# Ledger of designs, part 38: VHH binders against Transcription initiation factor IIB (tfb)

Target 1, 335 residues: Transcription initiation factor IIB (tfb), of Methanocaldococcus jannaschii (q58192)
Amino acid sequence: SVDYNEPIIIKENGEIKVVKIGELIDKIIENSENIRREGILEIAKCKGIEVIAFNSNYKFKFMPVSEVSRHPVSEMFEIVVEGNKKVRVTRSHSVFTIRDNEVVPIRVDELKVGDILVLAKELPNIEEDIEIDKKFSKILGYIIAEGYYDDKKIVLSYDYNEKEFINETIDYFKSLNSDITIYSKDLNIQIEVKNKKIINLLKKLRVKNKRIPSIIFKSPYEIKKSFIDGIFNGKDAKVFVSKELAEDVIFLLLQIKENATINKKSINDIEVYEVRRITNIYTNRKLEKLINSDFIFLKIKEINKVEPTSGYAYDLTVPNAENFVAGFGGFVLHN
Below, E stands for the ipSAE of ESMFold2; O stands for the ipSAE of ESMFold2 at other seeds; V2 stands for 0.75 times the mean of E and O plus 0.25 times the DockQ between their complexes.

## First folded at step 24 (VHH; framework vhh_7pa5_2)

Design X04 (from W01 with M110L; at its last look DockQ between E and O 0.76; V2 from the best seeds 0.00; counts 0 for: pae O 2.7 > 2)
Fold by ESMFold2 at other seeds, look of step 24:
Structure X04 (fold): chain B 335 residues (1-335), chain A 123 residues (1-123)
Amino acid sequence: as target 1 above (335 residues)
Amino acid sequence: QVQLVESGGGMVQPGGSLRLSCAASGFTFSNYGMSWVRRAPGKGPEWVSGIDYSGGKTYYADSVKGRFTISRDNAKNTLYLQMNSLKPEDTALYYCARSGRSWGYGWYGLDVWGQGTQVTVSS
């Protein structure tokens, strides 16, 4: 079972989003008429929710969840692997390792530092036809990461040397007959844009939540890539104060066949997350199925006993797959 | 050495007012945008307000708009936050932060942080 705050990418009612597994499961259980109780375990039937799981070909797909469950717990274990990806799980929970070129489950209480775990190399790139173009998607990413808007205007700032992106931004909003004002001071540029239709679109997409909108998770590769380029402003790394946005970004990176390393730091008791993009990943296995799989294999750096966030641990059932992807960095968990 | 030092925190009753100050040193204060960020007990950080290099443009989170006023005195290298109509939900550790650019809004470019000053709103 998994801690309350662990991120999981889901499809629910046509929307793709990253949620806290505990928040999702608590809501389902509390709204269910048919709770099955097996000792301390609470179980509810689940309809209309899909999670990412691997199939017999070691490829990830969205797959339906049949049941969710929770149980009280007094301890959790935080597993940290290479790249500082991490997940909090119960001692009896199984994750996946590789043994004799096969992917096999292993209990958390059997793990030691240096052991190899299976994580996601890439996630399914679900591509629906949507009405967001590449130019807007890049600007949207920049707005979410660094922008400001209110009822009257959108505000974006740039270093003077970012001439290409500055020109892209100006040209795009001019093509929409926007009222644009440009301010300069020293080597800094600020662009203010007045366009009521765009501001209303940002509100509809809930951009003030500072989360990746569902429409981006469902978009074609080129749209996802352009959005990510906007988040990172063309750079290799970005520091996030919001852990939730960093988690969103990592799942989106996996959809475009990129990955990341994470560097956590504390600034005056505020945790920040530096996410560094990695385009190339590889496996060392000669078995063709594993070489062509959606998996990467990473060594455990730390195993730490921690307190549960909510006093509960959470799990879900994916029929026939018996696994799902969750955690900061995309861990494969057995169910 | 670049430093930001907050002061003016304390305990106030609901509906009361408080004025925070942030003294800046080690850099040309008037070249940078500035922000206030707060962290309530058990919660993550929340951006509160920002101000550009000159004090001419100000920005506010929805939760404080109309109640808080950000300002700066570039001659004294000091950033201020006037907090009126305080609510228990405003209880937090308040940080001042420097933008890496001349403009100060949201999270963008915050590169230098103070240690924070505690504001407690209770009866």
Scores: ipSAE 0.488, ipTM 0.795, lowest interface PAE 2.7, mean pLDDT 88
Fold by ESMFold2, look of step 24:
Structure X04 (fold): chain B 335 residues (1-335), chain A 123 residues (1-123)
Amino acid sequence: as target 1 above (335 residues)
Amino acid sequence: QVQLVESGGGMVQPGGSLRLSCAASGFTFSNYGMSWVRRAPGKGPEWVSGIDYSGGKTYYADSVKGRFTISRDNAKNTLYLQMNSLKPEDTALYYCARSGRSWGYGWYGLDVWGQGTQVTVSS
């Protein structure tokens, strides 16, 4: 079973989003008319929700969830692997490892530092026809990462040396006949844009939540890539104060066949997350039988006993797979 | 030695007011945008308000707009947050933060943080 705060990417009512597994399951149980109890375990039927799971060909896809469950716990274990990806799970929960060239479950209480775990290398790339173009998607990424808007204006700031992005922003909004005002101080540029149609679009996409909109998770590869370039401002690394946005970005990177390392820092008691895009560092552990799989194989760096966030642990039933992807970095969990 | 020191926190009833201050030292205060950020128990940080280097432009999160007022006194190297019509949901540790840019509307560019001052709104 899995800790309350662990991120999981889901599909619900045609929307793709990253949620906290505990929040999802608590909501389903609390709204259920028929809760089944097996000892300390609370179980509810689940309809209309899909999670990512691997199939017999070792490929990830969205698969239906039939049941959700929770139970009280007093301890959790945080597993940290290469790249500082991590997940909090119960002692008796199983993750996946490789033995005799096969992917097999292994209990958390049997893990040791240095053991190999199976994580997601890639996630399913669902592409729908969408209304937004590459230029807007890049600007949208920048707005979500660093921008501001209200009922009157959109505000973007740049370092002076980011001339390509500055010109791209100006050219895009100029092509829309927008009212553009540019301010400068020292080596900083601020661009204010007045365009009511774009502001209304940002409201429709709920951009103030500072999360990746579902339409991006469902967009063509080129749109996803442009959005990510906007988030990162054309660089290989970005520091996030929002853990939730960093988690969204990790899952989106997996959809475009990229990966990342995470560097967590504490400034006073504020946690920040540096996400650094990488190319192929995790695939160096290929096994011949699994060369076409969606898996990456990473060594455990740390196993730490921690306290549960909510006093409960959470689980999902995926009938035809008995696994799902969750955790910061895309862990494969048995069940 | 760059420092930000918050003060003015405390306990207050719903509907009450508080004024937070942030004393800045070790850098040219008037060159930087500034922000207030808060963290409620068990939640991640939430950007509250920002102000540009001169005090001429101010920005607010929707949750506080109309109730909170950010200001600065560049002669005294001090940032302020006037909080009115306080709600229990405003209970949090409030941080003063410096922007790496001259404009203080983005929380991703915040490079210097204070220790925080506690605000508790309850009856």
Scores: ipSAE 0.523, ipTM 0.819, lowest interface PAE 2.5, mean pLDDT 88
ESMFold2 (binder alone), look of step 24: mean pLDDT 88; pTM 0.892

Design X05 (from W01 with S102D; at its last look DockQ between E and O 0.85; V2 from the best seeds 0.00; counts 0 for: pae O 3.2 > 2)
Fold by ESMFold2 at other seeds, look of step 24:
Structure X05 (fold): chain B 335 residues (1-335), chain A 123 residues (1-123)
Amino acid sequence: as target 1 above (335 residues)
Amino acid sequence: QVQLVESGGGMVQPGGSLRLSCAASGFTFSNYGMSWVRRAPGKGPEWVSGIDYSGGKTYYADSVKGRFTISRDNAKNTLYLQMNSLKPEDTALYYCARSGRDWGYGWYGMDVWGQGTQVTVSS
């Protein structure tokens, strides 16, 4: 079972989003009229929710969840692997490792530093027709990462030397007959845009939540890529104050077959997360049978005993697959 | 030595008011945008309000718009947050922060933070 705060990408009611597994499961259990109990385990039927799991060909797909469960716990273990990807799980929970060139489950209490774990190399890219283009998707990423909007205007700031992106922004909004005002002070450029259609779209997408909208998780590769480029402003690293946004970004990167390392920092008791895009994260491990899988194989750097976030640990059942992807960095978890 | 020091926090009943101050030193205050950020117990930080270098432009999170007023006195190197119609969900540690851009909104480039002042709305 996994900790309350562990991120999991789900599909629910046509929307793709990253949620805290504990929040999801608590809501399902508390709203269920028929809770089955097996000892300390509370179990509820689950309908209309899919998670990412691998199939017999070692490929990830969205698959339906049949049941969710929780049980009281007093301890958790935080597993940190190469790239500082991490997940908090119970002692008895199984993750996946490699034995004799096969992917097999292994209990957390049997793991040691240096052992190899199976994580997601890539995630399924669900593509729907959407009515936004590459230019807007890049601007949308920048708005979510650094921008401001209200009922009247959208506000974006740039360093003067970001000429290409500044011109892209101006050209895009000019093409939509927007009122654009440009302010300059020192080497900083501010662009204020008045366009009621775009402001209404930002409201519909709930951009104020500073999370990746579902439409982006469901968009074509080129749109996802442009959105990510907007988040990172053309750089290879970005510091996020929102852990949830950093988690969203990691899952989106996996959908476009990219990876990242994570570096947590603290500033006056405020934790921030540096996410650095990378071409290859520890890819020098070759396994003959698994060369075409959706898996990456990473060494454990740390196993630390930690306190549970809530009084519970959480799990879900994916029939036939008996696995799901969760955790900061895309861990493959048994069941 | 660049420094930001918040003051004016305290306990207040729902519907009450408080005025926060942030004294800045060690830099040319009027060259920088400024922000207020808050962190409720057990939650991540939330940007509350921002103000540009001159005080001419102000920005607010939806949760506080119409209730909070940010202002600055560049002659006194002081940032203010007037908080009216306070609600229990406004309970948080409030930080002032210097923006790495002139405009005072968002998270980009916040390089100097105060230690915060506690605001508690309850009873």
Scores: ipSAE 0.401, ipTM 0.770, lowest interface PAE 3.2, mean pLDDT 87
Fold by ESMFold2, look of step 24:
Parts: C-alpha cells; sequence; structure tokens
Structure X05 (fold): chain B 335 residues (1-335), chain A 123 residues (1-123)
C-alpha cells in the first residue's frame, strides 16, 4: 500500500491529470454506497478511472481500475533511488525488481540499499487533436512556471538577454490583436498583455492552479515538448516551489521519452524541488524484451522509516496487470 | 547579511483585520520585488501577493484580492500586508520573500525568505 501524498497519473472522464492517491481513494470511498471490509481493509468498487500499468510485453498502458482500498498504518518506508526519485510504501507492499532477466515483485521489507528497482523510462503518449499550437504551448508553460494573470492582464518577465523568446512572445500576442506594454528596469524586461479571450482561455484551463492542464497531457509530442521548453525557459533544470507541479512535469517528461533527477532543498520549512532533465536514457541489459521495454533500472540509495501522512495506506486493483505506476519519479508498484 | 523578519501575526476573529510587517536588511530593498507567501496546516505553500520594486504595481492571488493590500515603504525598508475581512481559511504561517526579477509576482526567483509569522482566524 502507498502513502496519501504519492502522485499517480490517471485518466478520468476523458481528462488526464496527476492526483494524490490518498485524496482520490478517500473521495471514492466516502462517496461509495457499498463498502466491503476484509479485515482492516476498506474496499470500494471503482469505475471510470484508468491508471498506468505494464503489460506482458513490458509496455505501459492506461488500464482500468476495478477497486480501491485503504487501511490504517503506523509506519511507512521511503525508498530513494538513483536520481533522488522516491516513493513511500508499507513494509509488506511489493515493488518490482529484476531477477534472472524477469521483472518480478519483491516486498519492501526484503529490500536493501544497492538493490535494483524497476521504474518507468517512458509513459504512454496519448495524442489527441487539439487547437493549441507550439507557440502558445511554450508561452503557456512559461505562464504556469513563472507568469501572472488576472482579470485584466497577463504578465511575463524576462532577462534582457532572452531576445528571441521576448520577440516570440511579442509577435505571438501581436498576431492576436493584443494590447502589449513593455517595461524595462536594469537588465529585466516585463511584458504586459491585455487580451480578454486569452485570459478567458487561461481561466478555462485553470492555469491559476499552477498545474499542467489535461490538454497538454493529451497533446502531440511537439506540443508537449514546446510546453516543457517554456517551463524550463530553454534550460536543463528548473526549481519548483510546488511539489505538485514538479510531479506533473516529471510525468510529462516521461511522455516525451525524457527523464529527470530531483534535488530537494528546504528553506524555512518551505521545500523546493530542482528538476534536471535527462534526455539520453539507456538500459544495460542484453535480453531484447528488456532493451525494448518501457523500464529503467535504478539502484536503491536509501530506505528510511517515515510517518504516514494520513494514518492510512492506499491501494488500487488493476485486473490482469497487478501493477501500477505511482510516486515521485514513476515507480512501478505491485497491487 | 541579507535578512527578512516578519511581525504582526496573531489570533483574530472572522471578519477581523491584521497588518503584517517585514523588515528587510542587508540589501538595497528598493531594487527588489517582494512577495507574501502562506502555508496553511497540512498544505503546501501558496503565493498570496506581490509588489514591484517601487510599489507601483501590485499583484494578488484570487483568494485574497479585494481583502488584502500589499504595500512597501522603501525609506524604512519595510514590506506590509494589510489583511481585512479575514476568514478561517486564511489561517497560515505567512512568509515574506524577495523576488529575483524586481517585479514581485508568482514564484520566480524567490531567493530570500523570512521565518514566518503565524496568523490564526478562529471563532
Amino acid sequence: as target 1 above (335 residues)
Amino acid sequence: QVQLVESGGGMVQPGGSLRLSCAASGFTFSNYGMSWVRRAPGKGPEWVSGIDYSGGKTYYADSVKGRFTISRDNAKNTLYLQMNSLKPEDTALYYCARSGRDWGYGWYGMDVWGQGTQVTVSS
């Protein structure tokens, strides 16, 4: 079972989003008319939700969830692997390792530092036809990462040296008949854009939540890539104050066949997350099934006992697959 | 040494008011945008309000717009947050933060933080 705050990417009512597993499952159980109990487990049937799980070809797909469950716990274990990816799970829960060239479950209480775990190298790229173009998607990423908007305006700031991106922004909004005002101070440029139609679109996309909109998770590769370039402002690393946005970004990177390392820093009880992109991913395996898999194999750096977030641990059932992807960095968990 | 020190927190009834202050030292205060950020129990940080280097432009999260007023006194190196019509959901630890691009909005470049001052809105 998995801690309350662990992220999972789900498809629900045609929308793709990253949610906290505990929040999702608590809501399902609390709204259920018929809860089954098996010992300390509370179990509810689930319809209309898909999670990412691997199939017999070691490929990830969205797959239906049939049931969700929770149970009381007094302790959790935080597993940290190479790249500082992490997940909090119960001692009796199974994750996946590789043994004799096969991906097999292993219990958390059997793990040791240095053991190999299976994580996601790549996630399914669902591509729908959408009306967002590459130029807007890059600007949208920048707005979400660093921008401001209200009822009247969109505000973006740039270093003076970012001339190409400044011009791209100005040209794009001019093409939409926008009112643009440019301010300068020292080596900083601020662009204010007034365009009620675009502001209404940002509200529809819920950009104030500072989360990746579902339309981006469902977009073509080139749109996803452009959005990510906007988030990172052309750099290979970005510091996020929002853990949720950092988690969103990591799942989106996996959809475009990139990966990341994570560095956490604490400033006065405020945690910040540096995400560094990794674009050259390889597998040191000889078996063709593993070489062609959606898996990356990473060593455990730390196993730490931690307190449960909610007093409960959470799980879900994916029929026939018996696994799902969750956690900060895309861990594969047995269910 | 660069430092930010918040004050003015406390307990207040719903509908009440508080004024927070943030004393800045160790840097040229008037060159930087500033922000207020809050952290409610059990939640992650939430950007509340920002102000540019001169005090001429102000920015607000939707949840506080119309109720909170950010201001600064560059002669006294002090940032303020006037909080009116307080609600229980405003209960949080409030932090003062320096912005990295002089403009004081969003999460950009917040490199110096204070220790926070507690605001509790309870009946």
Scores: ipSAE 0.503, ipTM 0.800, lowest interface PAE 2.7, mean pLDDT 88
ESMFold2 (binder alone), look of step 24: mean pLDDT 86; pTM 0.879

Design X06 (from W01 with R101S W103S W107S; at its last look DockQ between E and O 0.83; V2 from the best seeds 0.00; counts 0 for: pae O 5.8 > 2)
Fold by ESMFold2, look of step 24:
Structure X06 (fold): chain B 335 residues (1-335), chain A 123 residues (1-123)
Amino acid sequence: as target 1 above (335 residues)
Amino acid sequence: QVQLVESGGGMVQPGGSLRLSCAASGFTFSNYGMSWVRRAPGKGPEWVSGIDYSGGKTYYADSVKGRFTISRDNAKNTLYLQMNSLKPEDTALYYCARSGSSSGYGSYGMDVWGQGTQVTVSS
């Protein structure tokens, strides 16, 4: 079972989003008329939700969830692997390792530092035709990461040396006949834009939540790539104050076949997350099935006993797969 | 010695008011945008309000707009947050933070933080 705060990417009613597994499952159980209880385990039927799971070809796809469950727990274990990807799971929960060139489950209480775990190398790229273009998607990424908007205006700040991105922003909004005001002080450029249609679109996408909109998770590769470039402002690394946005970004990077390392820092009780993009991914195995898989194989750096977030641990059932992807960095967890 | 020191927190009942102050030292205060950020118990940081270097542009999270007013006195190197119509959900540790730029909302790194001042809104 998995801790409350662990991120999981889901598809629900045609929308793709990253949620906390505990929040999702608590809501399903609380809204269920028919809760089955098996000892301390609370179980509810689930419909209309898909998660990412691998099939017999070691490829990830969205697969339906049939049941969700939770149970009280007094301890959790945080597993940290190479790249500082991490997940919190119960002692008896199984993750996946490689044994004799086969992907097999292994219990958390059987793990040791140095063992190899299976994580996601890439995630399914759902590409629907969408009504936004690459230019807007890049600016949208920057707005979500750094921007401000209200009912009247959009405000973006740039370092003066970001001239190309500044010009792209100005040109884009000029092409929409927007009211643009530019302020400068020292090496800072502030662009203020009045455009009611764009502001309404930002509200519809709920960009004030500072989360990646579903339309981006469902967009063509070039749109996803442009959005990511906007988030990172053309750089290889970005520091996020929002853990949730960092988690969203990791899942989106996996959809475009990139990866990342994570570095957590604490500044006066404020945790921040440095995400560094990695484009070049190497295969650890020679067997064709593993080489062509959606898996990456990473060594365990730490196993730490931690307190559960909610007092419960959470799980879900994916029929015919018996696994799902969750956690900060895309861990593969046994059903 | 770049420093930010918050003060003015306390306990108030719902509907009450408080005024937070943040004293800045060790840098040219009037060149930087400033923000207030809060952290409720068990939650991540939430940006509350920002103000540009001059005080001419102010920005607010939807949760506080209309109730909170950010201001600055560049002659006194002080940032303020007037908080009216306080709600229990405003209970948090409030930090002032310096933007890495003259802007009060976006940052190229909020690079200096205070230690925070506690605001508690309850009956």
Scores: ipSAE 0.274, ipTM 0.695, lowest interface PAE 4.7, mean pLDDT 86
Fold by ESMFold2 at other seeds, look of step 24:
Structure X06 (fold): chain B 335 residues (1-335), chain A 123 residues (1-123)
Amino acid sequence: as target 1 above (335 residues)
Amino acid sequence: QVQLVESGGGMVQPGGSLRLSCAASGFTFSNYGMSWVRRAPGKGPEWVSGIDYSGGKTYYADSVKGRFTISRDNAKNTLYLQMNSLKPEDTALYYCARSGSSSGYGSYGMDVWGQGTQVTVSS
């Protein structure tokens, strides 16, 4: 079973989003008419929700969830692998390892530092026809990462040296007949944009939540890539104050076949997350049968006992596949 | 030594008011945007309000707009947050933060943080 705060990418009512598994499951159980109880387990049937699971070809797909469950728990184990990807799971939960060139489950209480775990190398690249263009998606990524807007204006701030992005932003909003005001102080450029149509679109997309909108998770590769470039402002690393946004970004990177390392820093009790895109994937552990799989194989760096977030542990059932992807970095978990 | 020191927190009843102050030292205060960020119990940091380097432009999270007023006195190197109509949901540790940008919005370049001042709104 999995800790409350662990991120999981889901498809629900045609929307793709990253949620906390505990928040999702608590809501389903509390709204269910037909809760089944088996000892300490609370179980509810689940309809209309898909998670990511691998199939017999070792490829990840969105697959339906049939049931969700929770049970009280007094301890969790945080598994940290190469790249500082991590997940919190119960001692009896199974993750996946490699034995004799096969992907097999292994219990958390059987793990040791140095063992190899199976994680997601990439996630399903779902592409729907959307009405968001490449230029807007890049600006949208920047706005979500650190922009401001209200009912009257959008405000974007740039380092003077970001000339190409500044020009792209100005040209885009000029093409939309926007009122643009540019301020400069020292080496900072501030662009204020008045455009009611764009502000209304940002509201529709709920951009103030500082989360990746579903339309981006469902977009073509080039739109996803442009959005990511906006988040990172053309750089290879970005520091996030929001853990949830960092988690969203990790899942989106996997959809475009990129990976990242994570570095948590603490500044006066404020935790920030540096996500660094990597140009070389962890592929030096190559297994003959699995070369074309969606898997990456990473060594365990740490196994730490931690307190459960909510006092409960959570799980879900994916019929036939009996696995799902969750956690900060895309762990494959057995169910 | 770049420092930000918050003060003015305390316990107050719902509907009450508090004024937070943030004293800045060790840098040219008037060159930087400033923000207030809060952390409620068990939650991550939430940006509350920002102000540009001159004090001419202010920005607010929807949850506080109309109730909170950010201001600055560049002659005194001090940032303020006037909090009116306080709600239990406003209970948090409030941090003063220096922005790397002139706008004072978002997490861009927030490289200097104070230690925070506690605000508790209880009935």
Scores: ipSAE 0.172, ipTM 0.643, lowest interface PAE 5.8, mean pLDDT 86
ESMFold2 (binder alone), look of step 24: mean pLDDT 87; pTM 0.883

## First folded at step 25 (VHH; framework vhh_7pa5_2)

Design Y01 (from W04 with D30E; at its last look DockQ between E and O 0.89; V2 from the best seeds 0.69)
Fold by ESMFold2, look of step 25:
Structure Y01 (fold): chain B 335 residues (1-335), chain A 123 residues (1-123)
Amino acid sequence: as target 1 above (335 residues)
Amino acid sequence: QVQLVESGGGMVQPGGSLRLSCAASGFTFENYGMSWVRRAPGKGPEWVSAIDYSGGKTYYADSVKGRFTISRDNAKNTLYLQMNSLKPEDTALYYCARSGRSWGYGWYGMDVWGQGTQVTVSS
C-alpha cells in the first residue's frame, strides 16, 4: 500500500490529471454506498477511473481501476533511487525488480540499498485534437510557472537577454489584437497584456491552480513539448517551489519520452525542487527481452522509515495488469 | 550581510487584523520586487502577495484578495502586509522573500528569505 501524498496520474471522465492517491481514494470510499470491510481493510468499487499500468508487452497504457482500498498503518518506508526519484510504501507492499533476467515483484521489506528497481522510462502519449496551438502552449507553460493574471490582465516578466521569447510573446499577442504595455527596469522586462478572450481561456483551464491542465496531458506531442519548453523557459533545469507542479512536470516529461533528475534544496526549512531534463535514459542495465520496454532500471540509494501522512495506506486494483504507476518519478507498484 | 527579518505575527481571533513587517538589510531594497509566502502546518509553501520595486504594482492570491494589502517603504527598507478579516485558514508561518526581478511576482531567483513570523487565527 502507498502513502496519502503519493502522486498518481489518472484519467477520469475524459480528463487526465495528477492527484494524491490518498485524496482520490478517501473521496471514493466516503462517497460509496457499499463499503466492503475485510479486517482493517476498507474496500470500495471504482468506476470511471483509469491509471497507468504495463501490459504483457511491457508497455504502459491507461487501464481501468475496479476497486480502491485503504487500511490503517503505523509506518511507511521511503525508497529513494538514482535521480532522487522517490515513493513511500508499506513494508509488505511490492515493487518490481529484475531477478534472473525477468521483471518480478519484490516486497519492500526484502529491499536493500543498491538493489535495482523498475521505473517508468516513458508513459503513454495521449493525443487528442485540441483548441490550443503551439505558440499559445509555450506561453501557457510560462504563465503557469512564473506568470500572473486576473480579470483584467496577464503579466509576464523576463530578463532583457531573453529577446527571442520576449519577441515571441509580443508577436503572439499582437496577432490577437491585444493591448500590450512593456516596462523596463535594470535589464528586467515586464509585459502586461489585456485580452479578455485569452483571460477567459486561462480561467477555463483553471490556470490559477498552477497545475498542468488536462488539455495539455491530452495534447499532441508538439504541444506538450512546447508547453514544457515554456515551463523551463527554454532551459534544461527549473526550480519549483510547488512539489505538485514538479510532479506534474515529471509525468508530462515521461509522455514526451524525456526524463529528469531531481535536486532537493532547502531554504529556511522550505523544500524546493530543481528538476533537470534528460533526453537520454540510463540503459546500461539492459536485458535483451526488455530493450523495447517502457522501463528504466535504477539503483536504490536510500530506504528510510517514515511516518504515514494520514494514518492510512492506500491501494487500487487494476484487473489483468496487477500493477500501476505512482510516486515522484514514476515507480511501478504491484497490486 | 543580506538579511530579511519578519515581525508582527501573533495570535488573533477570526475576523481580526494583524500587520506584518519585514526589515531588509545588506542590499539595495528599492531595486527588488518583494513577496509574502506562507506555509500552513503540514503543507507546502503558498504564495500570498507580491509588490514591485517601487510599490506601484501589487499582486494577490485569490484567497487573500480584498483582505490583505501589501506595501513597502523604500526609505525605511521595510515591506508590510496588512491582514484584515483573518480566517482560521490564514494560520501559517509567513515569510518575506526577495524576488530575483524588480517586478515581484514569480518564483524566479527567489533566493533570499526571512525566518518567518507565526500567525495563528483561532478562537
Scores: ipSAE 0.618, ipTM 0.849, lowest interface PAE 2.0, mean pLDDT 88
Fold by ESMFold2 at other seeds, look of step 25:
Structure Y01 (fold): chain B 335 residues (1-335), chain A 123 residues (1-123)
Amino acid sequence: as target 1 above (335 residues)
Amino acid sequence: QVQLVESGGGMVQPGGSLRLSCAASGFTFENYGMSWVRRAPGKGPEWVSAIDYSGGKTYYADSVKGRFTISRDNAKNTLYLQMNSLKPEDTALYYCARSGRSWGYGWYGMDVWGQGTQVTVSS
C-alpha cells in the first residue's frame, strides 16, 4: 500500500490530472454507500477512473480502476533511487525488479540498497486535437511558473538579458491587439498586459491553481514540449516551491520521453525542489522486450523508515494488470 | 549578513486584525521586490502578497484580496502586512521573502527568507 501524499496521474471524465492517492481514495470511500470491510481493510467500488499500468508487452496504458482500499498503518518506508526519485510504501507492498530478464514483483521488506527497481521511462502520450498553439503554450508555461494575473491584467517579469523571450511575449500580445505597458528599471523588465479574452481563457484553464492544465496533458507532443520550455524558461533546470507543480512537470516530461533528477533544498522549514531535465534515456539490458519497454531500471540509494502521513495506507485494483504508476518520479507499484 | 526578521504574529479571533512587520538588513532594501508567503502545518507554501521595490505596485492572492494590505517603508527597511477580517484558514506561519527582481512577483531568485511569525485564528 502507498502513502497519502504520493502523486498519481489519473484520467477521470476525460480529464488528465495528477492527484494525491490518499485524497482520491478517502473521497471515494467517504462518499460510498457500500463499504466492504475485510478485517482492517476498507474497500469501495470505483467507476470512471483510469490509472497508468503496464501490460504484458511492458508498455504503459491508461487502465480502469475497479476498487480502491485503505487500511491503518503505523510505519512506511521511503525508497529513494538514482536521480533522487522517491516513493513511500508499506513494508509488505510489492514493487518491481528484474530477475532472469523478467519484470517481477518484490516486497519492500526484501529490498536492499543497490537493488534494481523498475520505474517509468515514458508514459502514454495521449494526443487530442486542441485549440492552443505553440506560442501560447510557451507563454502559458511561463505564466504558471512565474506569472500573475487578475481580472484586469497579466503581469510577467524578466531579466533584461532575456531579450528574445521578451520580444516573443510582446509580439504575441500585440498580435492580439492587447494593451501593453512595459516598465524598465536597472536590469529588470516588467510587462503588463490587458486582454480580457486571454484573462478569461486563463480562468477557464484554472491557471490560478498553478498546476498543469488537463488540456496540456492531452496535447500534441509539440505543444507539451513548448509548454515545458516555458516552465523552464529555456533552461535545463528549474526550482519549484510547489511540490505538486514539480510532480506534474515530471509526469509531463515522461509523456515526451524526457526524464529528470530532483534536488531538494530546505530553507528554514520550507522545502524547494530543483528539477533538472534529462533527454537521453537508455537501458543496459540485452532482451529486446526490455530494450523496447517503457521501463527504466534504477538502483536503490536509500530505504528509510518514515511515519505515515494520514495513519492510513492506500491501494487500488487494476483488473488483469495488477500494477499502477505512482510516486515522485513514476514508480511501478504492484497491487 | 543578509537577514529578514518577521514580527507581529499572535493569536486572534475570527474577524480580528493583525499587522506583520519584516525588518530587513544587510542589503539595499529599496532595490528589491518583497513577498509574504505562508505555510500551514502539513501543507506546502502558499504565496500571499508581493510588492515592488518602490511600493507602487502590489499583488495579492485571491484568498486574501480585499482583506490584506502589503506595504513598505524604504526609509526604515521594513515590509508590512496588514491583515483584516481574519479567518481560521489564514492560520499559518508567515514568512517574508526577498525577490530576485525589483518587481516582487514570482519565485525567481527568491533565496532570502525570514524564520516566520505564527498567526493563529481560532475561536
Scores: ipSAE 0.616, ipTM 0.859, lowest interface PAE 1.8, mean pLDDT 89
ESMFold2 (binder alone), look of step 25: mean pLDDT 85; pTM 0.868

